Miniprotein binders against q5jf28. Designs and how they scored, part 11

Target 1, 318 residues: q5jf28
Amino acid sequence: MERERLIKTVEAILRGAGYRVARLDLKGSCFDLVASRLFLLLFIKATVNIDTITEEQAEDLKRLAKFFKASPLIVGLRSKSGELEEGVVYERFGIYALRPETLYDALLNNELPAVFAERGGLYVRINGELLRELREKHGYSVNELAQLLGVSRKSLLNYERGEQAVSLDVAIQLEEIFDEALAEPIDILRAKVEADLNVKPETPLEREVFERLKKLGLGLVKVKKAPFNAISTEDDIRLLTGIDERKTRSTIKRAEMVAEVGRIVNSGGVFILEKTKAEVVSEVPLIPKESLEEVKDADELIELIDKLKKEIKEKLFS

## First folded at step 21 (miniprotein)

Design v1
Fold by OpenDDE base, last read:
Structure v1 (fold): chain B 318 residues (1-318), chain A 103 residues (1-103)
Amino acid sequence: as target 1 above (318 residues)
Amino acid sequence: SPEELEKKIEELERKAEELSEEIFKLLEEAYRLKGDPELIEKVAKLIYRALFLLFRVEYLAQELREKGDPELLKKAEELLREAEKLIEEARKRLEEIKKRLEK
């Protein structure tokens, strides 16, 4: 129940902030929510304990975020060390992790968090140039201010260069001394992440489909922990690509989720099956792999997808 | 007794779940209303505050189950009562907004 409440809370916060949201009901997915507003795109993993995210999930979450130019987020309540603090940014596998309260403040109050947790302490990044200007304006030498703060001369010089984060206690002291905000906010909504986009297919069928799609001119980004198996891409074309041996109840559910996600990330969806009749589920075509032999390039594949969508729409309204 | 404590924890968890279901219904209703956006935002803020209190109640209930500290129970019951008050205030304000939209 706690996880479901957490997901509903995050969904409500995003909707309240005017995001378009798709929710996934997929166990083991690298994200539970995808949300879009204007130029912001978020992939969100909601987990009660942020230390339950696997490396594979984090890698896929970063991969999706990098590919779609989105920010990945983990929203949770606790860690192995205890409850997460409000207004504090944590990190797991290079992904920001935070409480729903912190997300609420960022999205609905326009208050970005400035405090981050590292190695069991709380830290802040300070505007180093402003710190230097304020130090000089107040007539403090580097040695005098360092002594006043109880830090080394080297540490203060690193703060002024922006090369070192300051402890929360030192940040508070600096803001008290200068009567000015020095803390740099953490833009959790525009997080840049690194990811490997060159993951190999895992199954013989995925290998065959990947080889065929590559012959059509498509680039492929393998994703393991999503309702789709890959993203197929050529220029402006993006297809959330499912790959299954046969149509199952899981295939149908994943196709429904792919349709919802596709609307948020402005991407089409297709499922390529080892054995199926051509059909459409929630505007997502299910096509036999043999249909890839009938098309010459990616544009003809899109035309086939669009034709299948139209033919079914006509049959439903006739 | 440990058995009485577990029964109180289960009651706390049950009440938190019931209140959570009500919270989400009220929040969905608030966002569907074509009322004054500023009034709706104030109501939503109350609802979210109550919702965040419930996360703390559940954390305290779990800590209470693990540690058996009666002071955690008192604190959890206090936070639950605060959440109930916020939801009642939010409900009243939503009813006032609805009555204004019907006129």
Scores: ipSAE 0.750, ipTM 0.909, lowest interface PAE 0.7, mean pLDDT 92
Fold by OpenDDE base, fold request of step 22:
Structure v1 (fold): chain B 318 residues (1-318), chain A 103 residues (1-103)
Amino acid sequence: as target 1 above (318 residues)
Amino acid sequence: SPEELEKKIEELERKAEELSEEIFKLLEEAYRLKGDPELIEKVAKLIYRALFLLFRVEYLAQELREKGDPELLKKAEELLREAEKLIEEARKRLEEIKKRLEK
């Protein structure tokens, strides 16, 4: 119940902010929502407790975000330490985590959070140049202001250089002394993350399919915790690629999800199976792996995919 | 009694669920209306405030199960009543917008 309400809330916030949204109902997925507006793309994991995200999920979420030039986000309500605070940015595995209220303010009020949680304390980044200018304008020496704030001279100099985050209490005192906002907002919508894009295939079938797709000129990004098994890419070609041994109810459901995600991330979808007849599910072709032997390059693979989509559309309207 | 407390917690959770279902219906209805965007935004803001209160109600209900503190129950019931008032106001405003679109 609570998780479903959380996901629906995040979806509503994104839609209310004018994002196109695809929702995934996939247990263990690294994301539950993908959302696009103009030049912003978000991959969102919605979890009641942010400490339930696994390292594998976080790695795949960062991998997707890096590949698509998107921001990864975790939206949750609590951690192992207690309830998450509003207006506070948390972090798990190098991914920003926040409450739905904080996301609401960022997307609908254009109010980015400035406070972040680290090591059980609350901190802000301050404009160090502005802090120095204000200190000098008010006639404080570094020693006088450091003493007034209860911080070391070295700490104040590190604040003025932007080399050290300031405790929330010290930040509040600075803003009260100078009657000016000093806290730098955290751009959660444009988070930059590092990820390894060179993950190996896990199954014999994935290895075979990856080797064949590479022979067609495609680059492969393995994803473990998504409705697809990889992203296949060459220049402007992007295919959310499912790989299954056989057509199952899970294959169909994942193909439907791939179609929805593909519309948001402007990417095609394909499922490559060890044994199947050519079929299309929700505009996503299911093709036998042998079909990869009939094409020479990535363009011919796209032509095959588009032909299959067209032939099925013609059969549905005839 | 512990049994009376659990019944009250279950009632809070049930009411929060029922109210959440209504909230999402009202949000979908608000976003489908071709009305004044500023009026729709005001209605949506009320609905989101109520929705955020429900997360706090559920947290308090869980804390109440763990700690058994009666003051958590009172606070949860107060927040739930506030959420109900916000939804009632949002519903009234949404009906006014609909009536203006039919004229």
Scores: ipSAE 0.753, ipTM 0.910, lowest interface PAE 0.7, mean pLDDT 92
Fold by OpenDDE base, last read:
Structure v1 (fold): chain B 318 residues (1-318), chain A 103 residues (1-103)
Amino acid sequence: as target 1 above (318 residues)
Amino acid sequence: SPEELEKKIEELERKAEELSEEIFKLLEEAYRLKGDPELIEKVAKLIYRALFLLFRVEYLAQELREKGDPELLKKAEELLREAEKLIEEARKRLEEIKKRLEK
């Protein structure tokens, strides 16, 4: 299956580049991979066609990236317009999208892409100051160079100010004329994205749990398209928080994914259920919502989580 | 015939899948070897190049199914043969690395 090969390829590239990687097997998730190396954190949506990502998935992907100070990426092969080109950065919903080849070059060859696609053309950002210096050094007036490039005087002045991206063809001509690299690389590994972190809970149970967690001092970031329902946070505390009415096979699978993701993003995991006995699944506690009334603050909640993890570890080795 | 074309497409897809499974095994093996990192990196580059060719093969196979252009079949078969050659080269180099580690 092409999607499976794509995910395995991206995983291999990341691992080959020395990233720690967690893979999700969750349909409809806003990310399929999370990867960390040193200070770099990546949330990756892998999709054969980059136009299949929904706005809701993209918004959650940006939300996760913003919260964790990570870069969101879409890795794909195609768009509605055809095959994606190697070395070209595309964009969907303010998220960089690229081929696995482009990711390979960035991670394993240390070659960041400089070309981006916009409005059906290929463009480059250039160092406008360097362009001006080179133009003046070679004795070209703005009019002479603009005429040589087949561009308007206004366009050339906008290039020199960094106010306008240059077409790829004009960028190539500039680099040929001056025998110097002018293209600015696109740092796909440190992409800054904006997202709304103030999303409301969707269910009555989520509302109740959010209110209880807020009373414990925790900030909450709702996530819709992940194995967890929210991120609970206070200072150094980060909990990938699942919220379910009851323990199901889906709860178990999501808890396993939360454990794996948690290891990559240096975060704990907890599932809060309307009805359950306290238990641990894959190092992730499942606690009844009533347990949130037994703790006074976020620190006591962590102590409860850690106690539950310890008690079950002792039972597994006894 | 359309039926013969579909059989050829299915064969391309099957071979691409079989080669993909082999590629991932070789890549995992390459990363587990305690050999010369530079030699391993060269092998990995061959493996990745082959893997990227398979994405193009699958694209061409899908385009062939949609458009029925015989030139797409020839191109897909060419790229598949190139991928097979790269994997065979990678395999040989991995075996050479292993033999050096056993001495």
Scores: ipSAE 0.747, ipTM 0.908, lowest interface PAE 0.7, mean pLDDT 92
Fold by ESMFold2, fold request of step 22:
Structure v1 (fold): chain B 318 residues (1-318), chain A 103 residues (1-103)
Amino acid sequence: as target 1 above (318 residues)
Amino acid sequence: SPEELEKKIEELERKAEELSEEIFKLLEEAYRLKGDPELIEKVAKLIYRALFLLFRVEYLAQELREKGDPELLKKAEELLREAEKLIEEARKRLEEIKKRLEK
């Protein structure tokens, strides 16, 4: 009930702000929504309690965000400690976490958050160079301003150098003293994250398929918590790549999700199976692994994929 | 009694869910209308305010199960009533916008 309401709220906010959106219904996935608008791409995990996201989910979310140059987000309502505060950015595993109200303000009120939570309270990063200029214009020495704020001289120097955030109380005092905006907004729409893209295959079949794809000239980024097993890439080619032993109902559902995600991230999809007849589910080919031995490079693989999609489409409309 | 309190919490949650379903219907209707964008935005703001209050009602319901504090029940009921009032106003304004478009 509560989780469904949360996901529907986030989806409504995104669509209201002009984003194209795909929603996933996959238990354990590292994201629930992917959304794009012009040069912005967001991968969003929606969870009532932000402390339920696992390290594996978070690492995969960051891998997808890094690969697609997207911003990962966690949208939630509470933590183990209680209710999340509106307008405050939290972090879990290096990913920003925030309430739907905060997302609403950013996307529909054009008001990015500036306050973040950390050990000991609420903090704000400020424009240190502007702080120094304002201090000098108002005739304050470093010592004089530090005494007015109730902070050490070293702290004030760190603020001016951009090396330390200020407490929310100090940020309010600075606004009172200078009557000027010093707070630096947190760009939740263009968050930069670091991720280890070298993840080993989970199964012998994955290992075999990855080696065959590498021989075709494709790079691979493995993920564990998504409807696909990897992203296969070379230059402009991007394939959301699934791997299964055989076609099951789960395989079909994952292919449908891959098609939806692919539309948002402008990527193709393919499933490579141990045993199958070639077919297409929602514009995503399911091919036997032997087909990888019948092509010489990535371009021929794309040609095979396009050929299968065209042939199946023609038969459906004859 | 614990059973009496749980029934009150269940009534809160049921009413919140009923209102939530209405909220999403109104949002879809608002986004479908191609009327004055500024008027649609004001209606949507009322709807989102109500929706955000429902998240707080659900949080208070959880706290009620843990603490049983009568003030939490009173607060949750106040927030739910506020959400209902916002939705009634949103419905009224949306219907007015719809009538303007049909003329």
Scores: ipSAE 0.790, ipTM 0.922, lowest interface PAE 0.8, mean pLDDT 90

Design v5
Fold by ESMFold2, look of step 21:
Structure v5 (fold): chain B 318 residues (1-318), chain A 120 residues (1-120)
Amino acid sequence: as target 1 above (318 residues)
Amino acid sequence: SPEELEKKIEELERKAEELAELIFRLLELAYRLKGDPELIERVAKLIYRAMFLLFRVEYLAQELREKGDPELLKKAEELLREAEKLIEEAAKRLLEIAKRLGDPEAIKKARELLEEVKRL
């Protein structure tokens, strides 16, 4: 119940801030929400304890964020060490993690966080050039200010060059001494991450389908923990691509989620099945893998997809 | 008595869940109203503050099961009462906004929500 309430709270915050949102109900998925506003795009994993996210989930979340040029986020309430602190940014697997209060402040109060957690405590990055100007204005040498703060001369020089974060205590002391805001915010809405986009197929069927899609000229980004198995792409084409042996209730639920995600990330959807009659579920075609041999390139695949959508709409409204 | 404590924790969690459902309905109403954006924003702030308190109540309930500390129960009950007070105030303000707009559907919804909050 706590996780469901967390997801609903995050969704409400996003919608209140003007984001279009798709919410997923898929156990083990690398994300629970995807949201967009203008050119901002967020993939969010909501989890009560941020230490329960697995490496596979985190890598897939980063793959999606990298491919779609989105910011990945983990929104949670605690870690193995206890409650997360409001206004503090944590990091797991290279992904920012924070409380819903911190997200609320960023999106609805325009107050980005500035404090982050690392081994050893809480830290802040500061405006190093302003620090140097204030030090000189007050007549402190580097050595004098370092002694006052209880830090090394080298550390103070690194602070002024923007090469090192300060502890929260030092940041507070600096702002008391100089009566100026020095903290630099963390832009959780445009975080950039690195991920390996070259992941191999998980099953023989996936391998067969990927090879056929590659022959059509499509590139593929495989994901393991999402309602789709891959993203198929060429030039202007983006397809959230599912793969199953046959149509099941799970297949239908995943297709529905693919349709919702696709609207947020401006991508089409398709499911390739080993055994099926061609049909459409929630604007996502389910086609047999043999259909990939009936088209010559990616453009013809899109034409097939569009034709199936039109035929199904005509049947429903005839 | 361990049974007495568990019953109190279950009641705490039940009430928090009921309040959370009302919170989401209040947020829906707040963002549907076409009133003064500044007034709606202030009401939404009360509603979000209450929701955030409920997350802390849930955490304290879990700590209570582990530790059994009566001070944790007292803290959880205080936070829950604060959340109830915030939500009652939010419901009253939404009703006032709906009345100023002259929106009979919104007035009906706001009255129903206020009555539900008071029954908690």
Scores: ipSAE 0.739, ipTM 0.902, lowest interface PAE 1.1, mean pLDDT 90
Fold by OpenDDE base, fold request of step 22:
Structure v5 (fold): chain B 318 residues (1-318), chain A 120 residues (1-120)
Amino acid sequence: as target 1 above (318 residues)
Amino acid sequence: SPEELEKKIEELERKAEELAELIFRLLELAYRLKGDPELIERVAKLIYRAMFLLFRVEYLAQELREKGDPELLKKAEELLREAEKLIEEAAKRLLEIAKRLGDPEAIKKARELLEEVKRL
């Protein structure tokens, strides 16, 4: 119940902010929502407790975000330590985590959070050059201001260099002393993350399909915790690629999700099966692996996909 | 008694769920109305604030179940009443917007939602 309400709330916030949104109903997925507006793309994991995300889910979430030049986010309500605070950015596995309220303010009020949680304290990044200018303008020495703030001279010098975050209490004192906002906002909508894009296929069938797709000129990014098994890519070609042994109810549901995600991330979808008849589910072709032997390159594969989509559209309207 | 406390927690959780359903229906109505965007945004803000209060109510209900502190119950009931007021106000404002637009379907939906909020 609570998780479903959380996901619906995050979806509503994104839609209210004018994002195109696809929702996934896939247990264990590294994301539950994908959202696009203008030049912003977000992959969002929604979880009541932000400490329930696994490292494997976080790595796949970062991998998707890096590949699509998107921002990954965790949206939650609680941690192991208690309730999350509004206006505070948390972090799990190098991914920003925040409350729905904080997301609302960022998207609908254009108010980015400045406070972040680290090691059980609250901190702010400040413009160190501005701090120095304000200190000098008000006639404070480094020692005088450090003493007024209750910090070491070394800490104040590190703040002025931008090398050290300031405690929230010290940031408030600085803003009171100078009557100026010093807190640097955290751009949660443009988070840069590092990820390894070179993950090996897990199954014999994935290995076979990956080898064949590579022979067609496609680059492959393996993803474990998504409705697809990989992203196949060559220049302008991007295919959310499912790989399965046979058509199941799970295959159909994943193909539907791939179609929805594909519309948001401007990518096609295909499922490659060990045994199937060629068919289309929600505009996503299900093709036998043998069909990859009938094509010479990635362009011929796209032509095959488009032909299958057209033939089924004609059959549905005939 | 512990049994009376659990019954009150279950009532809080039930009311929070019923209010959450109304909130989503109010949001859907708000986004469908072709009214003044600024007026709609102000109403949406009330609805979201109510939704956020419900998350706090649910947190307090869980903390109450774990700790048994009667002060948590009072606070949860207070937040729930505040959420109810915000939802009622939002429903009234949406009904006024719908009336100004002359949209019979929106007027009907807003009136139904306002009646449902008043019955909770």
Scores: ipSAE 0.789, ipTM 0.917, lowest interface PAE 0.7, mean pLDDT 92
Fold by ESMFold2, fold request of step 22:
Structure v5 (fold): chain B 318 residues (1-318), chain A 120 residues (1-120)
Amino acid sequence: as target 1 above (318 residues)
Amino acid sequence: SPEELEKKIEELERKAEELAELIFRLLELAYRLKGDPELIERVAKLIYRAMFLLFRVEYLAQELREKGDPELLKKAEELLREAEKLIEEAAKRLLEIAKRLGDPEAIKKARELLEEVKRL
């Protein structure tokens, strides 16, 4: 109930800020919401306790964010240490984590956070060049200002060089002394993440399908914790690609989710099955793996997909 | 007694759940209305603040079960009352906006929501 309320709150914040949103309900998925506005794209994992996110989920979330040039976010209420603080950015596996209030402020009040949590407490990055200018304008030596702040001379020099973040207390003192905004905001909407996009297929069927897709000229980005198994890509083509042995209730549910995600990230979808009759679920074709032998390149695969979608629409509405 | 405290915690959680349902209905109405965007945004802010207070109430309820501190109970009850006040104000403002727009379906919905909030 608390998790459901959290997801609904985040969805409301996003929609209130003008985002198009798709919500997923897939156990173990690396994200719960994907949202876009113009050229901004967010993948969000919403969880009451941010420490329940696994490394595998986090790596996949970063892979999606890197591929789609999106910002990954974790939105939560607590950590293993207790309640998350409003206005503070936490980090798990290289992904920013924050409270819904902090997301609300960023999206609806255009107020990005500046405070982040690390081992040892709360910190702020400051404009070091401006600090140096203000210190000199006010006639302080490095030693004099360091003494006023209760920090070492070396620390102050590191602050001015941009080499070290300041504690929250020091940031407050600096803004009191100089009456000037020194804090550097954290752009949670355009976070850049590192991710290894070279992940091996999980099953022999996946390996076989990936090899066939590569022969068609498609590149592949494998993911483990999403409604699809990979993203197939070539030039302007992007396909959220599912792989399964046969059509099951789970397969249908995943195809429906792929359709919803595809609308937000402007990508097509396809499921490739070992045994199936060609059909379409929610605009996502389910085709047997043998169909990949009937096409010669990525363009022909897209033509096959479009043909199947058109044929099914004609049957349903004739 | 521990049994009396648990009953009070359960009451807090029940009321928070009821308020949450009303909050989402209020927010839906706010964004459906075609009124003055600045007025709608101010109303929405009241609703969001109430939503955030409810997350705090749930956290305090959890802390109460672990620690049994009566000051936490008083704080949780204060936050719940503040959330109720915020959503009543939001409902009243939505009704006023709906009346100025002359939207009979919105007026009916806003009145129903305001009555439900007052019964809390």
Scores: ipSAE 0.732, ipTM 0.901, lowest interface PAE 1.2, mean pLDDT 90
Fold by OpenDDE base, fold request of step 22:
Structure v5 (fold): chain B 318 residues (1-318), chain A 120 residues (1-120)
Amino acid sequence: as target 1 above (318 residues)
Amino acid sequence: SPEELEKKIEELERKAEELAELIFRLLELAYRLKGDPELIERVAKLIYRAMFLLFRVEYLAQELREKGDPELLKKAEELLREAEKLIEEAAKRLLEIAKRLGDPEAIKKARELLEEVKRL
């Protein structure tokens, strides 16, 4: 129940902030929500305990985020060490993790968090140039201010260079001394993440389909923990690509999810099956792999997809 | 007794769940109202604050199962009562907005939600 309430709360926050949101009901997915507004795209994993995210989920979440130029987020309530604090940014596998309160403030109050947790302490990045200017304006030497803060001369010089994060206690003292905000906000909505986009296909069928799609000019990004198996891409063409041996109830559900996600990330959807008749599920074509032999390039594949969608739409309204 | 403590924890969790359902219904009502966006946002803030309190109640309920500290129970009950008050206030404000808009369906729904909150 708690997880479901968390997901619904995060969805409500995103919708309240004017995001278009798709929710996934997929166990083990690397994201539970995808949300878009203007130029912002968010992939969100919602988990009560942020330490339950697997490395494989985190890597796929970063892959999706990197590929779509999105920010990945973990939204949770607690960790192995206890409750998460409001206004504090945590990190798991290079992904920002935060409470729903912190997300609320960022999205609805335009208040980005400045405090981050590292190694059991709380830290802030400060405007080091402003710190130097304020120090000089108030007539403090580096030694005098360092002594007043209880820090080393070297630490203060590193703060003024922006090379070192400041403990929250020292940051508070600096803001009190100078009566000025020094904390640099953490842009959780535009997080840059590194990810390997060159993941190999896992199955013989995925290998066959990938090689065929590559022959059509498509680049492939393998994703393991999503309702699709890959993203197929060529210039402006983006296809959330499912790959299955046969149509199952899981295929149908994943195709429905692909349609919803596709609307948010401005991408088409297709399922390529080893054995199927051509059909469409929630505007997502299910095509036999042999259909990839009938097309010459990615544009002809899109034309085939669009033709199948049109033919079924005509049958539904006839 | 441990059994009495577990019963109190289960009651906290049950009440938190019932309140969470009301919260989602209140949020849905708030976002459907074609009222003053600023007034709606202020009400939404109360509703979200109540939801966030419920997450803390649930955390305290779990900590109470693990530690058996009676002070956690008192704190959970305090936060639950605060959440109930926020939900009641939000429901009252939504009813006022609905009345000002002259929306009979919204008025009905806001009254129903306000009566449900008062029965908890």
Scores: ipSAE 0.786, ipTM 0.916, lowest interface PAE 0.7, mean pLDDT 92

